# VHH binders against q99177: the designs that were tried, part 5

Target 1, 341 residues: q99177
Amino acid sequence: MKRGESQAPDAIFGQSRAFALSDSSVNPDVIEYLKSVRQEALRTNAISIKNHMNLQKRTRHKSSMYDDEDEGALKRHAISPSLIRLQRNVEIWVRWFNSVKATVLTNAYEFTGYEDETLDLLLLFLKNYLEDMPSKCTTVEKIISVLNQHSFPEKAEEKEENLQIDEEWAKNILVRLEKTKIDSVEDVKKVITEGDKHELVGYNQWFQYLINNEPQHTTFHEKITSKQLWVLIKYMSNTWIKEIHKKGRHYRRLQDWLFYILVHTPERVTAEYTSILRDLGKKCLELIQKKPVEAHENKITLPKEMAELNVEIPAAVENMTITELTVSVIAVNYGQKDLIE
Key: E = the ipSAE of ESMFold2; O = the ipSAE of OpenDDE; V2 = 0.75 times the mean of E and O plus 0.25 times the DockQ between their complexes.

## First folded at step 1 (VHH)

Design o6 (framework vhh_4orz_3)
Fold by ESMFold2-Fast, scan of step 1:
Structure o6 (fold): chain B 341 residues (1-341), chain A 122 residues (1-122)
Amino acid sequence: as target 1 above (341 residues)
Amino acid sequence: EVQLVESGGGLVQAGGSLRLFCAASGFTFSYYAMAWLRQAPGKRREWVALINSGGSTDYADSVKDRFTISRDNAKNTVSLQMNSLKPEDTAIYFCAAQEEIFGVDTYEYDYWGQGTQVTVSS
């Protein structure tokens, strides 16, 4: 008797047609090869995250920030049960989240997403393509200079001749390199490993992308730019957080995306971006107050990629909702503690 | 420049049906979420139904399973099919439009029509 929700369309807006990424200007063999390398990178990444989390559990002090209590501890004359629950757990929830965030971000930025040998071959192909260009601009000359500083293995030239990479791949990489600041071979590797960032615009395209794709930390390097991150936070504030809180049709997928968004939100932000986060925090508080959290029904689960690490979730964290975590993170990490006081 | 014009309102007996239309002009209709809101005498405006640019719909609990919102992007129109009408559905019905750039809020709209009166007699 859980069928009361089956007839109504959900409040989350989306297109029935998924945007098909068909890039005929890029060799299909190269695309399939790069997809294969990304799968291997994801496997390696999961193992690294687990090792880093074990280090954090062993070497780090788990003391909560009790000093924060002095800044926010006022006599509670008229506070809702939901807010009391939030205030009671905020330090433990945010400390746990910050530990997970540190683990994910450290692991995400420690690898290039490819095997070194594979990247060396791709870099060599790109170098040869650029050097063969009949007319070179300043940007191309700079890229060639950077690539010439890289030490290629002696057999790289022989192995590169065996790759089925065509000039269209190199042309597409060059277009992206021209729009990127290149100071080192690592910058070139990043452009290669991030894949084609087809520009998604507007609510409907992003909603369809999110519900049709599982969140992964590599997505925030390959697809989501810093500007688009803030657009997604606005979408969370305006629509998606309500659907997550009421457990609508796509709440599990959107919850996982929100968790990744929080992980990838920078620690230092401008006043404009702080305002965007504050709006999301206010919406979370409104939802919590209108529909209080039931402890026995609000088990948080880590996104699949992180859940594979088989990490323990403390009882205080296990009974947390993503709505409660979101306002807690905004309040503590972004100087908005007045929201929960 | 921007214009939303409602039509189809009128008097109907309880249990009857009525269809409202909204013709939009002056903006790129296909980029906008379209909504119907209503206001009964002496009451606050209440959101009724919403349809986004992609055709996904949402409804207030009070009208769920009785009302159906739809749109025709070729004609720049949105319609509301109202079935099993009740006296408490009596209100002025407003068409509203919201650009979907930063998500959709059921009470925040960029453009509003003048409204069309619906009266349901018992």
Scores: ipSAE 0.000, ipTM 0.149, lowest interface PAE 14.8, mean pLDDT 72

Design o7 (framework vhh_4orz_3)
Fold by ESMFold2-Fast, scan of step 1:
Structure o7 (fold): chain B 341 residues (1-341), chain A 122 residues (1-122)
Amino acid sequence: as target 1 above (341 residues)
Amino acid sequence: EVQLVESGGGLVQAGGSLRLFCAASGFTFSNYDMAWLRQAPGKRREWVALITSGGKTDYADSVKDRFTISRDNAKNTVSLQMNSLKPEDTAIYFCARDSLAELYQKYGMDVWGQGTQVTVSS
């Protein structure tokens, strides 16, 4: 059987083609965005290495000077254990994050092509998901009825299993369908292809969205515009990072959103945006110093979508907190190293 | 026509080593960044290593200190030296030119090379 599979190019090609359906007809602007984000991730790594070398040079400067032993002891007492831990681990933590970011962004657009064949596969997946729901409201029943009127190609059922989409995609589409008047399959297709263009306004709407939805890469180009990204970073700084740090209600979901926010934050930003990031970094540092979480009680966990990429979590980073990672990324990747020096 | 051909894959015992090669043709190799990606059965593709046109390298943390990427501009090749192999390294390894648009053009696939199978036995 394996020999037959290896010697059957048509079968191999057919499997590859079914997998790659979502890549067809991808908008060039979307490809350029992904390319820029990937190049930014690689450039951020280069900047991180440079910033790390600068940090090393600063410590060498201090080591080249003779200090009074008593003054040295007082100076060490003035520096918090949490800050020492940050200084010791910042290079390893940021390098790990930058490698995860690069891997994640390389895989970000496997399912963004919306050719008719891909749409039929998405519609079939959605139909099957809705039919398998244990409890159905009248809205769900109406959507199923509309989808049952659509003529699916005979090949669509065969290829559905090769399309790597999940229950969370269908759940997110359903939320948008519930807010839309659906009279035909064309209305359903429009919801799928247009993306979530509805702009959320204010803290309460964004908080409810974040706690009720798992983060995905597509969300950051479809719903979270650059303007909204900075609003979310301000909310993170003002409120949500405190809830994450103390392990309050919804901390796991908010932590996952914070990880995605860090991945999707542009490498180079204006002075105004640098100030917003600096405020978040300062808040993280304050929380770490005022209420340290025992490192051995914490294990960094990746969001579901990122964890599925089989990313290794080395021993050096396994007990890192997201609060520590956040200030480290801000300090090294955005030129705010004075926060941890 | 742009073509990338991977070779060097095979079956090895855990702790062993393999060296993968990628032969490039149809473009000015020295002007492009080159990458290695891998895909395990039933899993999503994972970026493994990158080498820029200027020779700078970058690695996924899962392979750091075990894998080394290098290039030979005179021979239009990029190679991946894999040491201390683990069963979780089992995957099809793909060579790619650093352009997301180009990755998505060959046969509707997101990788330009055909791939080479690496199997690590425990």
Scores: ipSAE 0.000, ipTM 0.112, lowest interface PAE 21.1, mean pLDDT 71

Design o8 (framework vhh_4orz_3)
Fold by ESMFold2-Fast, scan of step 1:
Structure o8 (fold): chain B 341 residues (1-341), chain A 120 residues (1-120)
Amino acid sequence: as target 1 above (341 residues)
Amino acid sequence: EVQLVESGGGLVQAGGSLRLFCAASGLTFSSYAMAWLRQAPGKRREWVALISRGGSTDYADSVKDRFTISRDNAKNTVSLQMNSLKPEDTAIYFCAAHLWDSPGYEYDYWGQGTQVTVSS
């Protein structure tokens, strides 16, 4: 591998990243045009989604009034529109989900921000780890010298002994520090606070990561940035939710990731992010209505980590599918109740 | 699982026509803007044509009035009709898809490319 090509692995696994590297060769007017098209597409998509929903409603309405196709006997006997099932269960399903979310997040280790005291303890842990290394390269020695210039608070040693930080964290930080120009403690702090959040770019890299890795709460702090969370929700909306609904090859793993995404989606979001959630909700509703799947065939399962917390699935919730849960959470928690009413 | 598969490339004489197709699978096609880009031997990749989710189109000056991009959301297909082909149009043509609020102007999915050769 040629190390001078810092993004070469992204070019192999992330085609969109490969194009981004080529964008420097593209005329600035074309770049501005592509941005302009994206802005126009945002407006056009809102109108198109509304028109698409209206068209679907008219088609469904016409079918209910005039049936010119010979339907099977079982379909005539099954008088249970998917929307009625959603309307009957949405409040119970979302209440259960909100309880699970609260329990899970309370028991998860969360960095909600790096307070100076916490950051000082992390710096002290890193300093002690590096000093205990049996062999030190020039980079490690420089980092130690930089950390020795920092004034640690009184009793920091005592407080550091009470933190549950593993050596793997320090090893991962060191890998990033070796790739970064370190001249001061502020540079070290920046590496710690930024993490490896920008390592994965584009659909192919994220898809491979998701199918090859079990979701964990720490992943949503350490690897998935706020902006990347919204990118994953869009990938879910545009490709993965259909795969989950039809029980495709990776449906179990993708369902687990979707559950974690719903848990880690903030309660307060911007109008832009509400629009992204609404698109996912509309897609879920479309899948439920166009190809209803019996709940007993696609019933929700809790991810391993959450199941270990002994989270109960009540009888009223047991037959829910992840697609039904997703549109329910979006409708109730994000002010999109018109999707199901 | 998402795939963009191109077809329709080949050898054609100057002044001739070709139609390229890109079949998309595993994605909600109607949610993506679709583009065609090309790369000639020894040259940089250049954008050729774009069609938005709403159907609005735009073209590079070099292909304007000769190429037409279109999409069929029912068939998950985007096509590029190439008329009055010139030797300068010789390149590998790539199909690409972009989410409306994806990071930057980077495309989320790419096809493998199809070769177009225009002889003089």
Scores: ipSAE 0.000, ipTM 0.200, lowest interface PAE 18.1, mean pLDDT 71

Design o9 (framework vhh_4orz_3; at its last look DockQ between E and O 0.02; V2 from the best seeds 0.00; counts 0 for: pae E 19.1 > 2, placed apart)
Fold by ESMFold2-Fast, scan of step 1:
Structure o9 (fold): chain B 341 residues (1-341), chain A 118 residues (1-118)
Amino acid sequence: as target 1 above (341 residues)
Amino acid sequence: EVQLVESGGGLVQAGGSLRLFCAASGFTFSEYAMAWLRQAPGKRREWVALIYSGGTTDYADSVKDRFTISRDNAKNTVSLQMNSLKPEDTAIYFCAREIGATHWFDPWGQGTQVTVSS
């Protein structure tokens, strides 16, 4: 070492901090500003390269206005096949989706009110999950002790599957239970029934929640309120649909969340909400037209819960992408057919 | 101070296996999704594998069925088991913490070199 003796923390942490602009303590506006500056630098370089290429093209490939228009005509014809594919399949895709939606919502337990029977099923699932944990803290042991004081119906376990709840639901409830004083089974019931008092705020908190939790029917009653549903649809439109379409990081998880969002979007919505859906539909259409994808490689994947329902998948649906499904559902179910006409 | 320290890289022959480790400190490890990224010479940095705080995993198509990501929350470590290695897997591998959308993903690690010979 010619650099002298250095502690790994000082050397590594110092350099890591210089590159760690994504620390949660750093203001997002600062990161966005720095990203904007970088984008401007890249655009300047791209313009320079483009100008150089244009000069070469003019001197090497001297073309007439007709040749430029012919190239433009070919590009217009190239984007048209994506729209034709959409127009041809939209009714089949939406009919299938509406069938899946009806099947999922019919089989999922709807909480019209928390009846004792429903609460007993939820409590039994939570108890079984906690008892099966390989390591237990004192809080978990106390919750198990409280739940063991409750009398459960003998056949409750068979109905747990009908609630469409899983390990992720139980983990979410446990986080809330750890923040709440639990002295009785009634306290546990309150945590389950009162909803999340610590609402997630902003893009980053919701993004982390979505990527760390699998979508479930119950989440759309307990965590994602009507108002939050529309916030998530805006985030889909502005950022996440692009990542899904290009198969970026988290695309499978975000695709599953988008499918659940579409399933849980009400059939009748206000003009304001129709506008939000239209924006998402326009973004989907833009992505499909600008970057046509190989259909056989970009097939829709059903979320785990919905795949377990064994709903028949027609051949036309097997080659569908979630981006295509999203604009189709918006166009047909929400009166926005002009998007695809 | 957030710190990620990668290890386990080296020279390996095509078809061989290698296991990478990342030791994390300075944050609540169990609350964050952790990822492995790689950057080959002359290429852009690309995502390879991701493990969510709940243990669910995702993989880039180029490494599916060959690589396995895992985590140990008790030891604050994330690991990448690489099987059936190809010359195309040659890259510097980075451990990273996910704190938001793709544009907010920040690799904290120094990286570990993996070289696969033909």
Scores: ipSAE 0.000, ipTM 0.324, lowest interface PAE 14.7, mean pLDDT 71
Fold by ESMFold2, look of step 2:
Structure o9 (fold): chain B 341 residues (1-341), chain A 118 residues (1-118)
Amino acid sequence: as target 1 above (341 residues)
Amino acid sequence: EVQLVESGGGLVQAGGSLRLFCAASGFTFSEYAMAWLRQAPGKRREWVALIYSGGTTDYADSVKDRFTISRDNAKNTVSLQMNSLKPEDTAIYFCAREIGATHWFDPWGQGTQVTVSS
């Protein structure tokens, strides 16, 4: 067996056991509702604490011969340094981002289907897996019968014996085949070629998938649906952007995913989807204004695929964070410029 | 160069124990899930154990409760403690990196032989 990075271009396997270890499939709408109720309760408690501090402030004024609230009023008029930094840099940062987006969307690897030879090997692997099953239902026997009608190329058996295909792939294909009418080998080929769209449901399944998988352009092209993209954006807004901003345990991986989510977000979106993006932008702005992180500590880094495409981070953007890029892209590319004005 | 080097295999009596090691280099080890695969004579490679970057583990049913996978991100190593070994555990064991949705495992090394005598 040969070791090497050159095997990476072949799309032989495409699954992670993280999906099996997720302990809860929780409806995102229920999660958002519960977070909203919790945030409202926390907001009410924060208001009560603020009122206690205001009463304390009034007591201090009664005990003081000086009016010392003027300093507070002047501070509320000052524009934060983080907002000024955004205003000064937004155009160059977004121009760079748009260049990167074009490079990824045009030049990154896309799975375009298996070559006929590869597809024949996958079919043969599937056939052998099904034939070796300890017990076979009528559906499996029908699929085997269909596969027996296919003429395999010379030497397919020798090549199949040397394959490194995970049997979990065959299990996943079988699940999909059982949901489909299978009348010919072409039906089986179609199921194999379509790949496995992610059937992840809920926050925990997605989180485990993201922390255990590097983002790739082909994943957004073939496996992550439009609806799932927006679910991920909501999870970013509600939870993951905070972990990224604070340099939490998974911040590098989550940053890479956010970068790719921004690259693959459609340029033209409905008002509902624009509102979702705006919420993410507002959260980013809140984080950089309330608890700024020094840019050199949180500098954006290039995912491996972008580096292999010769994307560069120019000096003019080298100190930008993903949080700053996110609000900048939302403001400029999605018509939310009031966020940074 | 991405490299995975397995070690710790050998001959052991049924009921015995072995600990396999995998030294990783050439990539950001702490960001990837790592796995052990095995290939018995005349059989296809099968997944044995997986450890995610966060430390969560998973095991094939055939080795559950007998094998323990662990990782040391400071030393870029993953290990497999194999207890209560059976003759059917005889195989070449491969350390592998899991790298995402487009391919399951790439790369792996030459493997280390584990032979369990009855």
Scores: ipSAE 0.000, ipTM 0.165, lowest interface PAE 19.1, mean pLDDT 73
Fold by OpenDDE, look of step 2:
Structure o9 (fold): chain B 341 residues (1-341), chain A 118 residues (1-118)
Amino acid sequence: as target 1 above (341 residues)
Amino acid sequence: EVQLVESGGGLVQAGGSLRLFCAASGFTFSEYAMAWLRQAPGKRREWVALIYSGGTTDYADSVKDRFTISRDNAKNTVSLQMNSLKPEDTAIYFCAREIGATHWFDPWGQGTQVTVSS
């Protein structure tokens, strides 16, 4: 059984950026997605090269005097209707967003931990990890015994297999468990939920976390580090925004997360981080331009916590999509106005 | 079948230079980003350099400004010029095909050994 080289977490976390796709743990869907991203990157680069090549050809043409008024039809790039909409509404949308941001940051609830489904998957992973340990101390045996008393949901194993949890997580949890009196599964849950300083690593792990947990204000303080926030923004830009746009299986959850990510994005950012945001904005803009009508079908919805905070969607924002909001916020709040001009 | 064959590895003194080559076959080379990976003894395989189909390049911080990746789409080759080599650069170097923008690679070759002596 070739010990599948545990795919090193995403290079964004400072780990090796080299991932072998031959690992059975790689989701084929991810591969397809990555291919799509690659194609987009290639297109962008191709356009850039073409623009550079066209600029070089213009410099060699000697000043021959012939006034040929090449009425190069200023193809008035008809401003996309989608862009017009953004331009008309961007101020209202951003104002609203800023109000929401202020409300959330001031009034949001404390972190309540993982959703039950996610917690069950974590417990299952932990159980399997501990069971597979070559040597088990008395404490480990006790923990296994306690976990065996837990009733796992149907198909939890299937879901767990898809949950690429880093073994380091389990190791860290084990250390904590060893320091805690464990008499029940609830005690284990408490250890997992309380003070989980372990950082999620890797695309798949984050994805699973997002889809299985509602975003909350406190998550961004307790679970998501500053560095991780930007990782998530990159993931949004590269993959998840497409899922949202396509109304994939988890598009609503991802949309909610994107909203919170925007809320928790710092007001002041470095040039590097601005670039990351700009990329997200560009991607959103591309999507809006490609399918402007369909975008209206994906009206913004409020995450659960925001709804509980009595955040309302005014009429002026009712038809706004999360993609449009994202572009608007990036354009106005982060000085990327050229995205909407 | 996709094949990647690395060459150009060897023993070099610290501060020296090497140029690695990779010959690719079995796929539309011009449509894929290519990368060099390396694996030092007892360490995980790490990404070193990437070149997109359009020629844009990216480098790991550890090799930035020392290594240069290039490609020839007409010949289906990718190369890595390594300058100012350090003992820490000692590794097996692999030519790899990128399958996505997040540095997923498949496949890679058998690799070529680079040894930098102090």
Scores: ipSAE 0.017, ipTM 0.265, lowest interface PAE 7.3, mean pLDDT 78
ESMFold2 (binder alone), look of step 2: mean pLDDT 84; pTM 0.842

Design r1 (framework vhh_rezetamig_d1)
Fold by ESMFold2-Fast, scan of step 1:
Structure r1 (fold): chain B 341 residues (1-341), chain A 123 residues (1-123)
Amino acid sequence: as target 1 above (341 residues)
Amino acid sequence: QLQLQESGPGLVKPSETLSLTCTVSGGSISSSSYYWGWIRQPPGKGLEWIGHIYYSGSTYYNPSLENRVTISVDTSKNQFSLKLSSVTAADTAVYYCARDLGYSSGWYEFDYRGQGTLVTVSS
């Protein structure tokens, strides 16, 4: 008999209580949510198989003389409540994440497509913002004049009220318009659609940007290039995931950025990029094992923009941490299941 | 209604392999919503989780048993199976198969389980 073991969340005591629930009906809302995107599950399986084959090739290349005792201990499923928790939930957690990702990206593509109707709404919002400014310089007056030459569709004012955009967007657009030669409404449209491609360089500039700015889909469209996404994943692996896991000063903001990074990471990646993701996964696993997750202390929260899409958080996912989600996504979606087996 | 039923030898000799099969009826084993697992209860002791399998073939085992346990699925027969190698008298227990909802909030969650089958390890 081990009395101390019965106080652990994953102890025999928990199993005994769980069996008492065998006569209760399964929660249909949770089951329906998990089933909601079958095509996404099939796509995820294809990616996992492809990445698994890549991992097998790397493992075959590993020298027989190279013996990693730490990796060996992880492969032996070291006796750890946190690892058991991860192994039992990984497929369910990733299924939920893939459903959220599909919903989020569908809505992001609709917004960032900059269809003519959306562009007209953005131009109207910008015009109204500029006209309401208490003091107008010559540049602002010129931009207003250009926008007044544009024919807005009927009921554009009603639709503009439903646009999920704020005054900070208009302020940022104005800064770029002041640096651009504007002679027509087409010039204004070009500034809006092409985005701010000024590249941030190095760890300090990116860290300052992330802690001072709320993540949005437009940022991943206009500022974070494919190259920069992988740089940010390396920064997550080397520094920021540790700050998130220990709940450091900026953990909530960095957690929101990590969730956006996971959503915007491509589903098909090269062996080089798989290696970068594997490093992040290894770091997450290390952190989970060194500081076990306490179920009562952690509830997953979606970033503000994603939460506004009314995405459901099922009971099975409710107490998951971002660190657990990150290694789960890497393991299942990118063929790195050996990290948790 | 979903039902799970264990089957296999009730007596296994020490050092041999314990082999059990769970037959699932009233529902498909090829489901993205569930794991399919094995749990045991030695006489006079508490429940011990052995492991589970996902419909994709992914297996997760109790670390204390991982070097001896193999779980597999046969979707054509709507069954999943347990093999536990190198058995000793300590492996004598009632073995249950179960539909496993995973681990949440400190609990192992199961919604359906078999009636259980006693396996005695004796020569």
Scores: ipSAE 0.000, ipTM 0.185, lowest interface PAE 16.9, mean pLDDT 71

